# Ledger of designs, part 3: VH-VL binders against Pleckstrin homology domain-containing family G member 5 (PLEKHG5)

Target 1, 101 residues: Pleckstrin homology domain-containing family G member 5 (PLEKHG5), of Homo sapiens (Human) (o94827r584to684)
Amino acid sequence: QLLLEGSLRMKEGKDSKMDVYCFLFTDLLLVTKAVKKAERTRVIRPPLLVDKIVCRELRDPGSFLLIYLNEFHSAVGAYTFQASGQALCRGWVDTIYNAQN

## First folded at step 14 (VH-VL; from u4 with light chain N35D)

Design v5
Fold by OpenDDE, look of step 14:
Structure v5 (fold): chain C 101 residues (1-101), chain A 118 residues (1-118), chain B 113 residues (1-113)
Amino acid sequence: as target 1 above (101 residues)
Amino acid sequence: EVQLVQSGAEVKKPGESLKISCKGSGYSFTSYWIGWVRQMPGKGLEWMGIIYPDDSDTRYSPSFQGQVTISADKSISTAYLQWSSLKASDTAMYYCARFDYEWGFDYWGQGTLVTVSS
Amino acid sequence: DIVMTQSPDSLAVSLGERATINCKSSQSVLYSTNDENYLAWYQQKPGQPPKLLIYWASDLESGVPDRFSGSGSGTDFTLTISSLQAEDVAVYYCQQYHKHPLTFGQGTKVEIK
């Protein structure tokens, strides 16, 4: 079931700042990007299982940190996502949290 | 249609300052990086730097750090490359290009020829 | 810095024949997160700006003829033109965008034999 979708600005480390379109389902989060000259969307990162995600709102308004854990509860990925506003950011974090419970 | 239109050719003398421009259209200017690439006469492509127009986050090649200034005015969808003091060795074609970290440089300006001579 | 080295520097191929250009990176440009190679190929015709042909090492940019193909992974990459056409005369560049600074190969000039 699709729970939430929308545009976010994604950052990985110090680089790779880009706009993405994310789909949050009950069990996974997809990070996609619009194909340049086509009217289609491409998955650009492996699906992130919801139960392996740890999200925290950042001090920077509208931004949240997404940590991805492996089966040993070790962090294997870190993303910073920025929504257009604080309310939307909170919406993403809350929805992910709710999907985990 | 995505387009990058650069300012016209420049003929300058050593020691002079210069600022060339690159105007984007047909897409969300603040959603993609803009890069500058140098091509000296008869030579290959050299990455100079990129800027994210939305917040002016700028990354330079070490070879060009401190040698040029990259800037952007998102209100008019324009990126800039400037020199405070040109050298003869700055003679080259300069391209701006749209960049993202997934696809590379997918759209290019027509280039700006800069000639620096005494 | 990741150094990109192309071979050969120049290539003359008969019309309709296969053209092969190699590109080696001094470090792997494979991203472990998604197993994609952040390697692009560009075509620059005389008097024109470069044009993107291939991204992610093997994905064809929209509008590019399917006679162009990219292959390889890690540090070794190849651009292939299966049947060279007259309009394919150009200088071709590989470029890694895996790590800063972004770096280009020195270019390979493709001409008609």
Scores: ipSAE 0.797, ipTM 0.943, lowest interface PAE 0.7, mean pLDDT 95
Fold by OpenDDE, look of step 15:
Structure v5 (fold): chain C 101 residues (1-101), chain A 118 residues (1-118), chain B 113 residues (1-113)
Amino acid sequence: as target 1 above (101 residues)
Amino acid sequence: EVQLVQSGAEVKKPGESLKISCKGSGYSFTSYWIGWVRQMPGKGLEWMGIIYPDDSDTRYSPSFQGQVTISADKSISTAYLQWSSLKASDTAMYYCARFDYEWGFDYWGQGTLVTVSS
Amino acid sequence: DIVMTQSPDSLAVSLGERATINCKSSQSVLYSTNDENYLAWYQQKPGQPPKLLIYWASDLESGVPDRFSGSGSGTDFTLTISSLQAEDVAVYYCQQYHKHPLTFGQGTKVEIK
């Protein structure tokens, strides 16, 4: 079931910074990007299983941190997502949290 | 249509300052990086740096760090490359290009020829 | 820094024949997270700016003829023009955008034999 979708600005590490379009389902989060000069979308990161996500709002308004855990509960990925506003940011974090419970 | 339009050719003397420009249109200027690439006469492409116009996050090649300044004015969708004191060795074609961390440099300006000679 | 080395430096090929350009990176440009190679190929015709041909090592940029193809993974990559056309005369560059600093190969000049 699709719970939420929308544009976010994604940061990965200290280098990557780009706009993405994310789809949050009950069980996974997809990070996609519009294909160049095309009317299609491409998944650019592996699906993130909702039950392995740790999500927290950041002090920077409109931004949240997403930590991805492996089977041993060790962090294997970290993303920073920025929404167009604090309300939307909170919406993403809350929806992810609710999907986990 | 995505376009990057650069300022015109420059003829300068050593020691002079210079600022060239790159204006983007046809896309969200603040959503993509703008990079600068140097090409000396008869030589290959050299990455100089990139800037994210929305927050002016700037990354330089170590070879160009401190040698040039990259900046942007998002209010007019323009990126800049500037020198405080030109050298003869700065003679080259300079390209601006839109950069994406997933696709690379997908759109390029027409280039700005900079000639520095006494 | 990741050093990009192309071979050959120049290539003369008859019209309609296959042109093959190799690019080697000093380190792998494969991103383990999504198993994509962050390698691009560019074409620069005389008097023109470079043009993106291929990204992610093998994905063809929109509008690029399908006679162009990219292959390889890790550190070894190849750009192939299956049937060289007159308009393909240019210098071709590989470029990694896996890590900073971004780096280009030295270029391969393709001419008609």
Scores: ipSAE 0.800, ipTM 0.944, lowest interface PAE 0.7, mean pLDDT 95
Fold by OpenDDE, fold request of step 16:
Structure v5 (fold): chain C 101 residues (1-101), chain A 118 residues (1-118), chain B 113 residues (1-113)
Amino acid sequence: as target 1 above (101 residues)
Amino acid sequence: EVQLVQSGAEVKKPGESLKISCKGSGYSFTSYWIGWVRQMPGKGLEWMGIIYPDDSDTRYSPSFQGQVTISADKSISTAYLQWSSLKASDTAMYYCARFDYEWGFDYWGQGTLVTVSS
Amino acid sequence: DIVMTQSPDSLAVSLGERATINCKSSQSVLYSTNDENYLAWYQQKPGQPPKLLIYWASDLESGVPDRFSGSGSGTDFTLTISSLQAEDVAVYYCQQYHKHPLTFGQGTKVEIK
């Protein structure tokens, strides 16, 4: 089931910053990016399994950290997502958290 | 349609300052990076830097760090490249281009020719 | 820095024949997270700005003729024009955008034989 979708600004490490469109399902999070044509959306990252995600709101309002864990509970990915506002950011974090429980 | 329109050709003398512009249209200006690329006469492409107009986050090539200043005014969808003191070696074509970390430079301005001579 | 080296520097090909340009990076531009190569190809015709042809090493940019194709992975890449047309006369550049600083190859001039 689709739980949440929307635009987020994604940062990976120090060098990347881009606007993405994410789809949060009960079991996975998809990170997509619009291709030049509005009709095309491309998945730009492998699906992130919800049960492997650790999310935390950041001090920067409207932003949250997403850490992705492997089967050994080691962090293999770290993303910063920025929503348009604090409320929406909290909505993403809460929805992910609820999907994990 | 996506367009990047650059300011006109410049003829300057060594030691003079210069600021050229690049105006974007047809897309969300604050959602993509704008980069500057130098091409000296008869030479290849050189990345100078990129700026994210929404927050003015700027990344420079080490070769151009401290040599130029990249800025943007998102209120008018315009990016800038400026020199405080031009050198003859700054003579080149300067392109602005929209940059995406997934696709690269997908749209380019028409270029601004800068000629520096005494 | 990742150094991009193209070969050859210039290429003359008869109309309708295949043109092949190689690009080598000094280190891998393959992103382990999504297994994509952050390598682009550009075309620059005389008196014009560069134009994006290929991204992610093999994906064709919208509006680009399908006679253009990109291949390769890791450090070795190839741009192929299956049947050279008159309008394909240009300088072609590869570029990595895997790591900063972003770097271009030195360019390959393609002419009609």
Scores: ipSAE 0.804, ipTM 0.945, lowest interface PAE 0.7, mean pLDDT 96
Fold by OpenDDE, fold request of step 16:
Structure v5 (fold): chain C 101 residues (1-101), chain A 118 residues (1-118), chain B 113 residues (1-113)
Amino acid sequence: as target 1 above (101 residues)
Amino acid sequence: EVQLVQSGAEVKKPGESLKISCKGSGYSFTSYWIGWVRQMPGKGLEWMGIIYPDDSDTRYSPSFQGQVTISADKSISTAYLQWSSLKASDTAMYYCARFDYEWGFDYWGQGTLVTVSS
Amino acid sequence: DIVMTQSPDSLAVSLGERATINCKSSQSVLYSTNDENYLAWYQQKPGQPPKLLIYWASDLESGVPDRFSGSGSGTDFTLTISSLQAEDVAVYYCQQYHKHPLTFGQGTKVEIK
């Protein structure tokens, strides 16, 4: 079941920054990117299982941190997502949290 | 369609300052990086730096750090490359190009030839 | 820095024949997160800007003829033109965008034999 979708600015590490379109389902989060030349979207990261995600709102308004954990509860991925506003950001975090419970 | 249009050729003398431009159109200018690539006469491509126009986040190649300034004015969808003091060795073709961390440089400007000589 | 080295520096191929260009990176450009190689190929014809041909080592950019193909992984990559056409005369560059600084190969000049 699709819970939420929308545009986010994704940051990985110190250098990477790009606008993505994310789909949050009950069990996974998909990170996609528009391929404008082909008028299609492409999944650019492996699906993130909701039960392996830890999200926290950041001090920077409209941004949240997403940490992805492995089966040993070790962080194997970290993303910063920026929404268009604080309310929307909170919506993403809350929706993910609710999907986990 | 996506287009990057650069300013015209420049003929300068050593010590002079210069600012060239690259105007993007046909896409969300603030959603993609703009990069600058140098190509000296008869030579290969050299990455100079990239800028994210929305917040002016700028990344330079170590070789060009402090040598040039990359900036952008998102209100007019334009990126800039500038020198405070040109050298003869700055003679080259300069390309701007849209950069994506997933696809690379997918759209290029036509290039700006900069000639620096006494 | 990741150094990109192409081979050969120049290549002459008959019309309709296969052209093969190799590119080696001093470090792997494979991203473990998505198992993609952040390697691109560009074509630059005389008096023109470069044009993106291939991204992620093997994905063909939209509008590029399918006679162009990219292969390889990690540190060794190949650009292939299955049947060289007259309009393919150009200098070809590989480029890694896995890590900063972004770096290009030195280029390979492809000519008609």
Scores: ipSAE 0.801, ipTM 0.945, lowest interface PAE 0.7, mean pLDDT 96
Fold by ESMFold2, fold request of step 16:
Structure v5 (fold): chain C 101 residues (1-101), chain A 118 residues (1-118), chain B 113 residues (1-113)
Amino acid sequence: as target 1 above (101 residues)
Amino acid sequence: EVQLVQSGAEVKKPGESLKISCKGSGYSFTSYWIGWVRQMPGKGLEWMGIIYPDDSDTRYSPSFQGQVTISADKSISTAYLQWSSLKASDTAMYYCARFDYEWGFDYWGQGTLVTVSS
Amino acid sequence: DIVMTQSPDSLAVSLGERATINCKSSQSVLYSTNDENYLAWYQQKPGQPPKLLIYWASDLESGVPDRFSGSGSGTDFTLTISSLQAEDVAVYYCQQYHKHPLTFGQGTKVEIK
């Protein structure tokens, strides 16, 4: 079931920064980008299982951190997302939390 | 639709300053990086650096750090490449190009020829 | 820094024949998270700016003819023009965008035999 979708700015590692379009389902989060050919959307990262996400708001306005865990509960990915405003950011964080419960 | 339009050719003397421009249109200027690439006469392509116009986050090639300044004015959708004191070895074609970390340099300006001679 | 080395520096191919350009990186450009190689190919025709042909090592940019293809993984990559046309006379560059600094190969000039 789709719970939330929208544009976010994604930062990964020390260098990467880009606009993405995310889809949050009951069980997974997809990170996508539009491609030029046929107006298609492409998933650019492996689907993130919702029950393996640790998510919290950051001090920067409209930003949240997403840590991805493996089956051994060790962090294997880290993403910083920025929404267009703080209300949207809180919406993402709250919806992820609610999907985990 | 997407266009990058660069300022015109320049003929300069050593020691002069110069600022060339790259104006983007047909896309969200603040959603992409703008990079600068040098091509010396008869030579290949050299990455100089990139800037994210939304926050002016700027990354330089080590070869060009301190040699040029990359900047942007997002209110007029324009990026800049600037020298404080030109050298004859700065004679080259300079391209701006739009950059995305997934797609690479997907749109290029027409180039600005800079000639520096005594 | 990731050094990009192309071979050959120049090649001549008859119209309608296959042209093959190799590119080696001094370090892997594979991002293990998504299994994509952050390697692009550009075409620069005489008197023109470069044009993106291929990204992610093998994905064709919009509007690029099907005769162009990219292959390889990790450190070894190939650009293939399956049936060379007159308009394909150009210098071709590989470029990695996996790690900073972003780096280009030295270029390969393709001409009609």
Scores: ipSAE 0.675, ipTM 0.910, lowest interface PAE 1.4, mean pLDDT 93

Design v5
Fold by ESMFold2, look of step 15:
Structure v5 (fold): chain C 101 residues (1-101), chain A 118 residues (1-118), chain B 113 residues (1-113)
Amino acid sequence: as target 1 above (101 residues)
Amino acid sequence: EVQLVQSGAEVKKPGESLKISCKGSGYSFTSYWIGWVRQMPGKGLEWMGIIYPDDSDTRYSPSFQGQVTISADKSISTAYLQWSSLKASDTAMYYCARFDYEWGFDYWGQGTLVTVSS
Amino acid sequence: DIVMTQSPDSLAVSLGERATINCKSSQSVLYSTNDENYLAWYQQKPGQPPKLLIYWASDLESGVPDRFSGSGSGTDFTLTISSLQAEDVAVYYCQQYHKHPLTFGQGTKVEIK
């Protein structure tokens, strides 16, 4: 079931920064980008299992951190997302939390 | 239609300053990086750096750090490359190009020929 | 820095024949998280700016003819033109965008034999 979707700005590692479009389902989060040809969207990262996400709002306006864990609860991915506003950012964080509980 | 339009050719003397421009249109200018690439006469492509115009986050190639300044004015969808003191070895074609970390350099300007000769 | 080395520096190929260009990187350009190689190919025709042909090592950019293909993984990559056309006379560059600084290969000039 689709719970939330929208545009976010994603930072990854030291250098990477880009606009993405995310789909949050009850069990997974997809990070996508529009493909120029045929106006399709393309998943650019492995689907993130919702029960392996640690998510928290940051002090930067409209930003949240997403840590992805492996089966041993070790971090294997880290992303900073920025929404267009603080309300949308909190919406993402709250919706992820609620999907986990 | 995505377009990058660069300022015209320049003929300069060593020691002079120069600022060349790259104007983007047909896309959300603040959603992509703009990079600068040098091509010396008869030579290959050299990455100089990239800028994210929305916040002016700028990354330089070590070969060009301190040699040039990359900047942008998002209010007019324009990126810049500038020298405070040109050298004869700066004679080259300079391209701007739109960059995305998933797609690479997908749109290129027409180039600006800079000739520095005493 | 990741050094990109192309071979050959120049090749001449008869119209309709296959052209093969190799590119080697000094370090892997594979991002293990998504298993994509952050390697692009550009075409630069005489007197023109470069044009993106391929990204992610093998994905064709919009409007690029199917005779172009990219393959390889990690450190070894190939651009193939399955049937050379007159308009394919150009210099071809590989380029990694996996790690900073972003780096280009030295280029391979393709001519008609």
Scores: ipSAE 0.710, ipTM 0.916, lowest interface PAE 1.3, mean pLDDT 93
Fold by ESMFold2, look of step 14:
Structure v5 (fold): chain C 101 residues (1-101), chain A 118 residues (1-118), chain B 113 residues (1-113)
Amino acid sequence: as target 1 above (101 residues)
Amino acid sequence: EVQLVQSGAEVKKPGESLKISCKGSGYSFTSYWIGWVRQMPGKGLEWMGIIYPDDSDTRYSPSFQGQVTISADKSISTAYLQWSSLKASDTAMYYCARFDYEWGFDYWGQGTLVTVSS
Amino acid sequence: DIVMTQSPDSLAVSLGERATINCKSSQSVLYSTNDENYLAWYQQKPGQPPKLLIYWASDLESGVPDRFSGSGSGTDFTLTISSLQAEDVAVYYCQQYHKHPLTFGQGTKVEIK
């Protein structure tokens, strides 16, 4: 059920920027961060349902936009993610697209 | 594990320049913000600003915008706070601290006392 | 800007008794997306740097004794020391990190009575 996992840099709103570790499953995306006990991660956002994600590569290399929709198809979340390179970024975008089938 | 080590105490005269440092170790320096906090003698904590060392993205408190410069050199895991012209009112303890948008200021340096004689 | 106001400014408490510190923000520090309050508490003992005690209003930082607890939501927050120890003599600060600029409360000095 796990399709992809890895480190991303997440930007949210005008100010927030942090490194996160994401897990993409067939039905949801989890955004996590390491806690002080190095072997633990903590889910920091409610699970994002894959069928409510709109995902698009950005012009900046290695970046993609993720818009989260509510049940009324209105945007309720917006995230910019940065992968460590263009290939990984495309991997994330393609995997999300394929999971939405 | 995580350590922030600041440069030593400074005694200066009004009008002199100064650059103090904060060296991070025991963690990925480019994955966290470094903030600067002023504490005037006998007073509370005042947030001055934060910097993201990876790209030098810098955010200032309105109270300190234009009064100081925050910078970083990620190649040596070091952040800086600097004045081009010190005033007697700059006499204070200055702390650096690591910042995370989920956990707050979780690790602090030992402080750098700056004394500016009138 | 979100202004943080603490009360009282100072507090004297007998050893083993409860200490209660209040912090009020001029605007909500609750992030509706995850329902977490982006409020931290710090302890500063005499002659020492500040130390993080609590984040997300109520989550205890690693290594902090469980006699410390945080509560509240939105604009009203409380730090409680259930049984004051001698080593708890310090100034305590609340701080919001929900919106820029990041802001501290003015501090509350806790002393042994």
Scores: ipSAE 0.714, ipTM 0.917, lowest interface PAE 1.3, mean pLDDT 93
Fold by ESMFold2, fold request of step 16:
Structure v5 (fold): chain C 101 residues (1-101), chain A 118 residues (1-118), chain B 113 residues (1-113)
Amino acid sequence: as target 1 above (101 residues)
Amino acid sequence: EVQLVQSGAEVKKPGESLKISCKGSGYSFTSYWIGWVRQMPGKGLEWMGIIYPDDSDTRYSPSFQGQVTISADKSISTAYLQWSSLKASDTAMYYCARFDYEWGFDYWGQGTLVTVSS
Amino acid sequence: DIVMTQSPDSLAVSLGERATINCKSSQSVLYSTNDENYLAWYQQKPGQPPKLLIYWASDLESGVPDRFSGSGSGTDFTLTISSLQAEDVAVYYCQQYHKHPLTFGQGTKVEIK
């Protein structure tokens, strides 16, 4: 049920920028960070239901936008992710799209 | 394990330039911010700014914008704090610290005492 | 700017007794996306650099004794030392990292009565 995993750089709002490790499952996307041990990871955002994600590639190299909707179709989260390359970025976007079917 | 090692104490005269350093080890230097914090004698902690060494994205406290320069050289895992012209009021302890937007300032350097006297 | 105000400025507590430090922010430090408060506590012992004790208002940093705890939400926060030890003599700072500029409280000096 794990479809894709990997490191991404996550940006939120005007200021926040950090490296995260994401796990995409059939039904959920998890955003995690390593804790001090590096042997442990912590989920830093509520699990994102794949069916509530709106996702598209951006003009910036290797970047995609992810908008998270609540049960009422209102945007409750917005994230910019940067992958290490354009192919990986497209892989994330395509895999999320395919998981929604 | 994670360590931030700062350059040694400095004694300077007003008008002189100064560049102090903070070398990180034991972690991925380009994955975290480095911040600078001033502590004037007998006073509390003041955030001066942070830098993301991977791309040199730098954010200053409004109180320090234009007063200091924060920079980094990621090839040697080192961040810098620099004055072009020191004032006596710059006499303070200066700490560097690793910053993450989830964990705050989780590791601190030992401090660099800067003394500026006429 | 989010102003962080601690109370009291100074606190004397008998060995083994509870110490309580309050921190109030001028604006909420709660991030609605994950419902976490972006509030940290630091300890600075005499002659030493600051040390992170608590992040996310209540999460204890690795290696910090469990007599330390953080609580509160939004604008009102508390650091509690359940049984004060001699090595806890320090200045304690709260700090918000929710919005720029990042800001510290003025500090609370804790000493043995």
Scores: ipSAE 0.696, ipTM 0.915, lowest interface PAE 1.3, mean pLDDT 93

